# Ledger of designs, part 7: miniprotein binders against Manganese-dependent 2,3-dihydroxybiphenyl 1,2-dioxygenase (bphC)

Target 1, 315 residues: Manganese-dependent 2,3-dihydroxybiphenyl 1,2-dioxygenase (bphC), of Geobacillus genomosp. 3 (q8gr45)
Amino acid sequence: MTAEIAKFGHIALITPNLEKSVWFFRDIVGLEEVDRQGDTIFLRAWGDWEHHTLSLTPGNRARVDHIAWRTKRPEDVETFAEQLKAKGTEVQWIEPGEEKGQGKAIRFRLPNGYPFEIYYDVEKPKAPEGKKSRLKNNVYRPSYGIAPRRIDHVNVWTTNPSEIHQWLKDNMGFKMREYIRLNNGFVAGGWMSVTPLVHDIGVMVDPKGQPNRLHHFAYYLDNVTDILRAADILREHDITIEMGGPGRHGISQAFFLYVKDPGSGHRLELFSGGYLIFDPDWEPIEWQEHELQEGLIWYGPEMKPGGPMDDTTEC

## First folded at step 2 (miniprotein)

Design s48 (from A1 with K26E R30E L33E R34L K38E A40Y L41E S44R K54Y A57L W60R R61K)
Fold by ESMFold2-Fast, scan of step 2:
Structure s48 (fold): chain B 315 residues (1-315), chain A 95 residues (1-95)
Amino acid sequence: as target 1 above (315 residues)
Amino acid sequence: SVEETLEKIKELLEEARKLIDQGDLEEAIEELELALWEIYEALRKDPSNPEVAYELLELRKAIEEARELIKNGDFEEAVKTLEEVLKEIRETLEK
């Protein structure tokens, strides 16, 4: 029995300044606050077919609580639990409703320490009374903030990316889509997916040698021009756009901007475009060391090593 | 040069070792992280010498192990690991 991951479900974050993080993600980014449980606030983008895609919990330091993946079938949660335990991974069961809006789940850590969660059952979004769209969807598009459509991917940094690429392939069915190989043979980064997206997860080397760090997570915007509108909104609120402004990636081909949550320092990517992979025989794209700049920044402000773009948060 | 990189790594590890003895564990970890950064930079700039790359990857592994030992409170073993790494660096610098 092969268990399968369907998609990136959500990310759970701890913030030392809950009020400021909620202002940023809800009022500026335009994610909808959908629920609360204790001190935890749950949010989602307007098009997300999940109870939530982001949760914010107050704590003493900025940290990732867990990165969650939804299975294709209900029984796959138990199958993943059995397979992981058989390989020596400690698995913690989470009961239905322990995480609000979600059924039973498992939590575990990858060999490098990344906190993962796997679930299947999840409450579907419903528009609040008086807010339902005349379209046949169960959610409404807000008329405020940046208002991205959906959660897209997560990017995590580690000491040995190839070890994690192999682990994800062997244990969760991820496929390599693009990667960077240095002249000495070292793979500095790899972008993988189980969906038609160019990546659901990117795993790159941390130049500071830290084993388990969050670099960013991303929400998708329908149009490239929405990236420019996002930049205008951020500037109006004196929120720093990283890398000097919007640009285009070589890897994924998407247009982007990066911004840190002022309350936590967790980095958000707003991104649009890119390409989709429907071909089962897709060959991974290799970027060589002399192509590194083009792979990261096809055009836009140059990345400067050792600067704020190397900032990450704890997992 | 590789020699300059190894000298810098040696200095950072010597400082980390001293900081462990003083009980300044957060600062010790920061010094180890700077050493790991120097290794990353050297690997990135290496034109493709397999022997140099292998040595740097081995050093990285040992420094990562020392950092985890500090985090777990195993200071005696962390010090031992760092002393072994420092000996290896010194021998390489001497040929």
Scores: ipSAE 0.000, ipTM 0.196, lowest interface PAE 20.2, mean pLDDT 87

Design s49 (from A1 with K26E R34Y W37F K38E L41E S44E A53E K54E A57L R61K)
Fold by ESMFold2-Fast, scan of step 2:
Structure s49 (fold): chain B 315 residues (1-315), chain A 95 residues (1-95)
Amino acid sequence: as target 1 above (315 residues)
Amino acid sequence: SVEETLEKIKELLEEARKLIDQGDLEEAIRELLYALFEIAEALEKDPSNPEVEEELLELWKAIEEARELIKNGDFEEAVKTLEEVLKEIRETLEK
């Protein structure tokens, strides 16, 4: 790979109830509203080094508009465009400012239809007057809502996980970090990264056989105790915490909870801990079929197979 | 307990049967796949039932074949495959 991805940049979501989604992500989750463009609202976590890490646009149904990745170098955007076109992928160019706060970008779809975006140039956050921290480029952590530090990862579902794992390796430089292998040798899920995180993206088999659904995206909190505080805040507002949380994952080892946006049904994970990979010779961790429950929930409230956790939004 | 796990598997199979009867084939695949994973867990808790473990691979392949048939629009063949999988899982549990 000559071109390189640096990080998960942002996710753009369509919601059928913009006001409710804004209330949830801004007022309850505690993301800062940083900008608007037309009917689209842009938000970021207080520690994110991006113009925005979430955008919400009104529409008829809940879906993902795009999942965006930032490159390591400015020229890598054009290099990715040419490499993808050479392999038969249709690439659409997005002009600077067409997505507010962002320079030129490309948009394209993976084999299963996931809408991806690659960009480099982006306006950096500036602390508003009154929110400046003496800790240089940081704003003060908000005193309201859950107030996560940063965006962490995305988890998507498909019919062909191994095909997408291979595509990400071949075209975007992702490395496998942990995976689930069934007794027949099939890889039912894989967690991959280009960063020191355990995963920037997880790709699993969809239990309903759909080609491209968003299971969740995640924001990181500094401490496990902050996840418990998040549970208190969600309960105060009658927002349901989904099965399995608060608890600890086997895969990634992070403490977590899942919650759906009441306005859209898009699932958010609040995430803390996990481990970091700095070793270039990291060997992927294999979870076997009989270890599936441990991989999902190492400890915490039991998760029942099927039901509401399988209800999620499309890409 | 082992009894609670077996009851969960039975509930998943009953839901799969209902979904097949209703024509909700993609949902039926979900229930059958979950039943398969629960069977794997139950086998670890019941060492006196070793024959069941040998069939898990073939059951998973059949569920994946049904998924491919649905993707290709071959719904009649997918229904047949899912009904055979449901029967095989039920027979495996009774061993």
Scores: ipSAE 0.000, ipTM 0.098, lowest interface PAE 23.8, mean pLDDT 83

Design s50 (from A1, 20 letters changed)
Fold by ESMFold2-Fast, scan of step 2:
Structure s50 (fold): chain B 315 residues (1-315), chain A 95 residues (1-95)
Amino acid sequence: as target 1 above (315 residues)
Amino acid sequence: SVEETLEKIKELLEEARKLIDQGDLEEAIKELEKALKEIEEALRKDPSNPEVAEELRRLAFAIMYARELIENGDFEEAVKELERVLKLIRETLEK
């Protein structure tokens, strides 16, 4: 495969309560509202070098509209389109500007139904008058909310994790970084990346047996103390911090917490630390069944079986 | 009750096993999906015993693995996995 993915670009979400979701992501989480198109609101974290990394559109049910990946080269968009079509994947072209701030793109679904988008051309952020930082930033870091630096990764659930891991490897160049193998040989989850990050995407088995659900997407914060400050902010606004957090993952080694948007139920992870992979000969780390709890939660609050963590939104 | 849920799952998995033997793979997968729905329903309505909930979740993972094996054409391993799971359910029900 000659075409290459550069990074996780953005996620587009449908919410049944736009006003509440905007309050949560803009005012509490501290993402900047950067643009609007029709009923859609576009947001980004202060350090994201994208037009947007989150979009919110009103609708009757909470769901994922698309998960978007940026290519390394302009021509890679057409190459991906050709390769996917050759393998029988239906590809829809999106015209430049049809999605605000973005050039031409393709949209398609993975075999299990995950809605993906691939693009290259994207408008870069421009600091509003009076908000340009002396530190050569595009936008001044806000002093309100949690204010994460950048979008980090997405985690999706399915009934066929190994098949999706293989599909991502074969069609988009993802590499396995860490995975969980059960005693019967079944791979219950895998964390993959095309970047130096531990994972750009995690794909796990859905404990309720559903074919495609969004478990969470994540924004990165500079340090562990920012995650603790986020917990204080969430508590002050009576927003529930989910089980397991604040805590540390075994997989990725990152410090984290999970929280749901009260307007939609879409889960957000606030994420800090972890390790980086620059070595081309990195061997995937295997977690065994007896290590499952440690892999997911190295330390943190106890996870309850069948708890709210298993409740999540559709793709 | 948990006992009634396990009896129903057992019946669905026994039917799936027969359908695999008959070469009726799409119907076998549907029976496995019904078993997963029964587990989902049980976990949603009554998670009051954490040990039971964990056992049901592990059962769900085994059923999902059997379905994956069928989808990949690995019928002999799918049958072995279903037989292993059925044995565990029968042993639990006999206690």
Scores: ipSAE 0.000, ipTM 0.327, lowest interface PAE 13.6, mean pLDDT 87

Design s51 (from C1, 16 letters changed)
Fold by ESMFold2-Fast, scan of step 2:
Structure s51 (fold): chain B 315 residues (1-315), chain A 92 residues (1-92)
Amino acid sequence: as target 1 above (315 residues)
Amino acid sequence: SDEQIEKLREILDEIKKLVEEARKLIESGDLEEAVEELELALWEVYEELRKIEKALEEDPTDPEAKEELEKLAYEVLELRKEIEELRKKLES
């Protein structure tokens, strides 16, 4: 293949309450504030090897500005641009530094409207004065908040998941890792990656039939016990833990905790464990209709259909 | 259980309305909107089937309630078949 995606780079979010969102992501979640540009605030988890993995911009409505993917090679950005244009996708070029800490990039929308970005050049993190680790890495672990290690994945909803799964496979090299097929043949969800993770992106059917909504994005914690600590921190600040508490996924096998940003309603997943895929001949795992509940929730809190988990933000 | 069965019937009626709206959209040539309605109906069908299957797995003490749940399961499966037939027409 010519052009390749290396990883999930960052997500850019619009919030109607910037101060509350910054308090939540910086002070409670424990992401480091890295930089500012205009009214946009950039943040990263302590182990992220990126300038930023989250940006927050004030606006009238909570929504996703873009979901960004880093390429394996500098020239891959131009190659993706050419390939997407050849297939009829409109591509917008973003100049170096137009998004702070990032080189040239392209922005475009998937057929269902998801706003994507592809880039390569990015400034690497620098430890703040007095926080440089003696381990000779260029990152540091904060002593406040939940303090997740790194950004993990994004989960988005649409009307026809199979169409988007195929688009991601054909245009960005994503591979199906696990999926849910209903008895009528309809694929209700699929989890895909270009990395050793089970998913860099999950795409599921929207129960309200909307074409493009963000269900959640995730940050990874080193230990399952860190998820329990996160629950305690959230409870101390009267922040609602969705579904009533943490649990374990069947798909990915990872442990989870869901919480909404009180300032925007954007959902965050705190994520730990799971398995890794290094084998090039990995066969996708199929979950059947009667296995749907255990695929989503192996054990833990119940996800009730039509409940608060269906409430989410727009892309 | 009578209240639960009544709620399931209400949900089934809502799904039937979505399917009927999709049929009208197909006839009017609004194919994009028809696909959206059919996909919403499929998700609702899945949710209802899951609830019925769980109710049947929990052994009901009332034989009449069990018979009504089995009837509802049959109606939902027939509705699923109708949705699949409509989807095939759109894909062709």
Scores: ipSAE 0.000, ipTM 0.082, lowest interface PAE 24.9, mean pLDDT 85

Design s52 (from A1 with K26E R34E W37M A40K L41E S44E A53E A57R W60Y R61K E64L)
Fold by ESMFold2-Fast, scan of step 2:
Structure s52 (fold): chain B 315 residues (1-315), chain A 95 residues (1-95)
Amino acid sequence: as target 1 above (315 residues)
Amino acid sequence: SVEETLEKIKELLEEARKLIDQGDLEEAIRELLEALMKIKEALEKDPSNPEVEKELRELYKAILEARELIKNGDFEEAVKTLEEVLKEIRETLEK
C-alpha cells in the first residue's frame, strides 16, 4: 500500500513580535487560542479538525518553522520516512508531545529548502465548557473577529517551480490542477492538491530569484460576503488590505483578500468560493503567458510586477 | 523558412531517438521539449486555435510524465512514453 497525505495540517511561524501577531491572528482574524507550550501559542480556525492549524513562536526574524501535512493512516508516517531516506532525504523524528497535541512526526527539507513535517496522530478539538455547538461539532464559531472556518492552503515561491512540482508528485502524491506556462516552455507556477481542493499548495517562481520563500497561507470563509466583512474589520483596526481590496482569482476561481500580519509580515489570504475536484481523470488547466493577469486576477485589484505583492518571508 | 524549420525539428527528433536508444533519457527529454517549442512557433499562426495548443499541452504532459518515471526508476515505461511522444510529434509534422 502506498503512503498517502490526507490534508494540509498546520503551519508553524516564527514572529519577531509575538504579542502583535497573537493580537492579529486571535483578536482580529478570530482564530481560537487552544494551547501553549513554552513560548509557543497554538491557534485553530473554528471548523478545523486538528489540535491547531497555526502556531506562533517568538524569534529574531519572521520565518516559517515548518509546513505540516497529515497522513491518511498512522503507518504512513513511517512509510514516508523510509521512502524519503531511501532517496537521500535527511529525516528527523519528532516524539509524541514534543509538538503539543501531536503524536510522532517526521521533519525534513525539500531539495530547495522548504521545511516540511508529516504526522498522523493529533489531539482533536474540544469546545470550551459552555460553548459546545448544538450542531454537535465539538467546536464553536466565535462571535468576534473574521472567524474563518478552516485552514485552506499554502503558497511558496522558488527559483524552479517544476522541480518542486515533480518532487511533490513523486514523494507526496500531489496532483497538478492548474499551472502557468510561459512562451519559452517554463512553468512559472503550479497549483497542486491531494484533496478535492484546487490547491493544498501552490508553487510559483520568485521574481527576485530566491530559492525558498513563503508567499502566503490561507484560511477559508464560508461566504463571499464574509470577505467583505473581513475587509471592514481590517479597516476598523487600521490594518492595510493589500492591492486595495478583495478580488477574484482565475486560478481556483475563488474570491480573496491579502493582508500581512503586522507583527511579522507573514501574509495571510482570506479565501472563499472556488471549485472542487472529485474526478480522478481531472485534466490540469494550462494558463498561457498572455493570460497571466487573468489567471491571477480575474477581476478586482491589479497585481503589478515589482510591487508589495512580491514580498515574501523566509523559509 | 518552412523547409529549414522542418529540417531542424527532424534533426532534434533524430537526436532524441538516439538518446532514448542510449538510455540518456533526460537529454532526450530536452531535445523533445525543444522540438515541441519549435513546432508551436511554426504552427501558431492564429492565437485563437485551441486545438493546436491542446495537442502541444498533451505532448508536454507526456514528456513530464516520462521525467517522473525516470526519477522513480521506471526506465522501461519512460522509454515507451518517450517513443510515443516521438511518434506523435512526427505525426503532427506531417499535417
Scores: ipSAE 0.000, ipTM 0.077, lowest interface PAE 27.4, mean pLDDT 85

Design s53 (from A1, 13 letters changed)
Fold by ESMFold2-Fast, scan of step 2:
Structure s53 (fold): chain B 315 residues (1-315), chain A 95 residues (1-95)
Amino acid sequence: as target 1 above (315 residues)
Amino acid sequence: SVEETLEKIKELLEEARKLIDQGDLKEAIKELYRALWRIKEALEKDPSNPEVREELLELAKAIREAKELIKNGDFEEAVKTLEEVLKEIRETLEK
């Protein structure tokens, strides 16, 4: 039996301005601060069934520490370790509690350098005393900020997306859901999942030719109105909403906006809607070069090619 | 310096041309993007010299043209375009 990924678990980020990043993600975005370990602050969205879905650690420059995936079964962590090792991937073991609220994990790098983590055991969230929802799935929605429901996906840029698409399929069981194929046959981007979501991970070509970059990660909101309210909140605090949003994607069909953390420059997507895939015989959707604008932005403010939307952070 | 930037661009374009000859088109495009990134960084650091700025913008235009030729399968024309750009860079560095 092959080892299986259950979901996108969390992302760990380094920020050169911890106070500003915490203000942005906690006070503006409305993620709950759940724990601390050394200089690291752990946060989660109110509906996340994880100890944390974001961690922030201070450092000299903005970068991704790791992108973490939860397995379906406890034994799958060791099975992934053995399979990766057999293929020549170096695997580092992380002891239980070395990352707060998490059990035993492995860390490794993909062929292009993306820092990945795989884990199973994780402490489940508890609401602060007096703030627990009476709705029985342990939800707690703050009355401040944007307050997204859950972490959704990560989008990473590289020099050869097809190499990473194939690696994810072969080593972690990801399936292609939608992709962009240029006229010369080059696959400029692909959106893949192991869940019913259209994508848990997107992998696109970096126009600057860099091998391992974070473009964005996303939190999900229940409806389009919440994204419009997010725009109002961002504007009230003089935080720039990036080009293309608020708008609708062709790929995934979701409504969205992008915003950069003013403390780090790490890009966040606020995301709502889209469709779900429960069908085992789902055929990947191909977007052609002449459909690029519609695939990226079905409607919304135009993005200027080669502009600030090409900005990425280090992995 | 501008001279150091041009030397690095030259190295990246020479590698791109070699990769086209080897049939490694995706890696060739990668090297062209790296050359464009070097030009972008140089332009951001030196906004005050209009002659240097114009030269770098023309160089970026030629590299983008070569990249599109590769994407369209016009490899012979792409190689010719890169050779013309490399000749201009070498002549500038010799001065």
Scores: ipSAE 0.000, ipTM 0.095, lowest interface PAE 24.2, mean pLDDT 87

Design s56 (from A1, 13 letters changed)
Fold by ESMFold2-Fast, scan of step 2:
Structure s56 (fold): chain B 315 residues (1-315), chain A 95 residues (1-95)
Amino acid sequence: as target 1 above (315 residues)
Amino acid sequence: SVEETLEKIKELLEEARKLIDQGDLSEAIFELLYALMKIEEALEKDPSNPEVAKELEELYKAIREALELIENGDFEEAVKTLEEVLKEIRETLEK
């Protein structure tokens, strides 16, 4: 148990309409385009202390290329590789610069096929000439779009969430923070973290019985009012705000809004607030079946299974 | 054992059918997903008999079909599919 994950680093997405996805994430959402490599475009939120937190690559269908996690120490990448290989997981090494702005990394798949990446070395952001913040942070906030501060978490759907919860605990040190247990004993979802955040990753059951799906990934905004401003911006551009938002989650206690990228159908969550866990003796919160709606939507437009909110993209 | 697994699946499917009739669709979906998980576990723990494995795979397929019908709003056809599966399970448990 010596190797440790520090944080959710980035997500790499395939889109069938690169131009529209770039317009959405860069011009509407307000992520900064930081780099390019081949046909891949790299973006980050203004406060992200990473080279990038999102990459977009053109392809024939919407898919997740990989979900990436940064280690606490340089040597932890090799230690994770050894531990995963010893347990029978196939590990692919990625050379420094093969993914632009990143050092050596490993890629592998979880039991249900989720494509993960682990890395340590990463180029840090620098303000472009004339854009340097006067606040001595060498970072600037774009004066356009929604402009979230940082990447927050990813939410993936599967047939057996408990299998993935256990795998993440055993192999990457994630701890359960909140979960939903149904009357029959089935754990329908669990939210886990290795950071002080209430979740870095959520793993829920897919109501369509599919084993390997992305439901959403999230960017954090400083204020609830920024989420409301985001809703105004989305409406001006005829982009649909999904059911359940703007509203408040019971799980995490955060204020939120869901929206799909019009170019791909990949779902983005805009997220603000929530609580932080600094206590090492934190006990997981159990939500019962009769509390399911309150756990998902504490208040706001109702969200129901079997509707558009069940839409996912391929991993 | 396979018999214990089939008894559990039967209970889950009977509850799901009842929940569909009551309009509790989200709860019904979760009962069906739990049944799929029980079948996957059984296939991993005891893969030795190919005839039993085939029967479990057919149950899995039928339950997934019921889920798709619920997703599409075809509740009457979903109930019919579950009743057919329940009949097959009951016949198997009888001997």
Scores: ipSAE 0.012, ipTM 0.470, lowest interface PAE 8.3, mean pLDDT 87

Design s57 (from A1, 14 letters changed)
Fold by ESMFold2-Fast, scan of step 2:
Structure s57 (fold): chain B 315 residues (1-315), chain A 95 residues (1-95)
Amino acid sequence: as target 1 above (315 residues)
Amino acid sequence: SVEETLEKIKELLEEARKLIDQGDLYEAIMELALALFKILEALEKDPSNPEVDKELRELAKAIREAEELIKNGDFEEAVKTLEEVLKEIRETLEK
């Protein structure tokens, strides 16, 4: 592919309770509040090399405004726009500064309705002089909250995951890393990346038959022990830890902890470990139907079928 | 065709029922999710027959009810619900 995606850039969320969502993401999770535009608040993790990786806007319902991807080259934004238009996708141009700290971008919807954004130009973080880390890279680590290092991935649910997996391969250069195939041949989920990460995006079947839902998005923590500390922080503030605690995934091999924002119900995953893919000839890992449970949970809490982990928010 | 779609849905629900009996509940839910997808696909592909549209929407409703029964631990009732749906599909295919 001539035009290339570099990384998952940010997610823009609507919340019916802005004050509570800001308290959760800023004060408990420990994301840095970096800017405001109108009623929108912009945040990032301390290690993110972006203007923001999360934005929160008040609205009447919890929903995703857009999921944003940064290109490798400035000209790739226009190339993606042209390629998508040629295939019949409606593309909206966003002018520089319409989204605070970002240059020109395009917004469009995937065939199932997921709202995507592609951009290149973005203002970079600049720590205030008194808060600059002596360990150089022009950012500083907050001393409060869970304080994850960076945004990691997004997980979205749909009716036909294979259609979206193919669309992402054909239009944005994503590669399949791991997937679940049922006995009838149906692919119930697939985890894909354009980066060395095990996944930048997961796309799974929604058991409720809904076409476009957000299941979760994730921030990365350096150590598994940071996830245990996160559990203590959540417990101290009476915030429910989903599934009753952290565990380890088979798919990705990473340690996890899931929690919903009390203001919106948007699910956050705290994620650590996993493996990295540097090999261009990586062979996708197939998990069969009888391996579904161990693929999802290698060990840890029991995931109840049809339980609260099936909860999703609107896209 | 509608007949091909109903045959496929029947196969998926038969597998789901078997998986519930085996205690493979997540796998059962995945088979039910695929059945729902096949119904949605059929409704979008050719929406012009109102009797078929109504029947497919009723099947989707019954499948979602079976999912709720599985969620609540009512496995015997979930199996009965799926058997009722399977009987209806078989009767429709015979016509």
Scores: ipSAE 0.006, ipTM 0.485, lowest interface PAE 9.3, mean pLDDT 88

Design s58 (from A1, 15 letters changed)
Fold by ESMFold2-Fast, scan of step 2:
Structure s58 (fold): chain B 315 residues (1-315), chain A 95 residues (1-95)
Amino acid sequence: as target 1 above (315 residues)
Amino acid sequence: SVEETLEKIKELLEEARKLIDQGDLEEAIRELLKALEEIEEALKKDPSNPEVASELAELKFAILYARMLIENGDFEEAVKRLEEVLKEIRETLEK
């Protein structure tokens, strides 16, 4: 594979209640509103080196419009397009500026329906006038809300995770980092990356048997104390902190909490810690069936199956 | 033979249905797992049916999930999941 993905770039979401979703992501979560295009609002975390890492568009129901990945080189966008077309994937070209702040991109769907986008050129963030950082960068940390540093990963659910794990490996260069294998050999989930992060994407089985679902996407905070502060902010606004959090994952080893956007039901994870992978010969960690609970929740409030943590939104 | 295997599977599914209706969910799970095992052995005679093999793996996970729901006291949801598994196994047999 000659073309390479550099990182998770952004996620574009449709919400049936734009006003409520903007209040949640901008005013509570503390993402900066950076731009608008038509009815779409663009946001980013203060440390993101992207024009935006989240976009919100009004629509009739909650849905993922696309999940976007940035390439390592400009020419890789066209190389990915050619390779995907050669394998029978329909590819749509998006012209520069068609998505505000972004250059030329391609959009396509994975075999199970996940809507992906690949791009390279992107406008870099600029601090608002009067708020430029003295640290010689064009960003600033807001003094309000949770204010996460950067976008981290996406977690999507499907009927056959192994099919998607293999597709991502074959077509986008993702490597398996940790996975869950049941006693019958079925791989119930896998966490993969192309970066030194423990995962850029997780792909798990949907217990409801749905082929194409978003479970969550995540923003990173510098330390555990910031996650605890986030919990205080969410409770002050009567926003439900979901089961399992605040707590620690076995898989990734990160401290976390989950919360749903009250306007859409799209789930956000606030994430801190975890480990980094710099070794090219990293051996994937296997979690067995009897280790499922520990893999998901190392410590914290128990996450019970069949409850609201099984809720997902449409892709 | 194929006919003998299909008859065994049908008997296991009929027993599973009765057990679900009676609320004996652990025994129903046991019968459903036996049915899936019989289907897996039949597939070894035609490895060109990879889609069916994939569906069987998904059904095994659904059964495990139903067991977890029972352990957490969510019997109503567990019954729904087991009924879905029963329907899917019957549909898989028609392929």
Scores: ipSAE 0.013, ipTM 0.440, lowest interface PAE 7.8, mean pLDDT 85

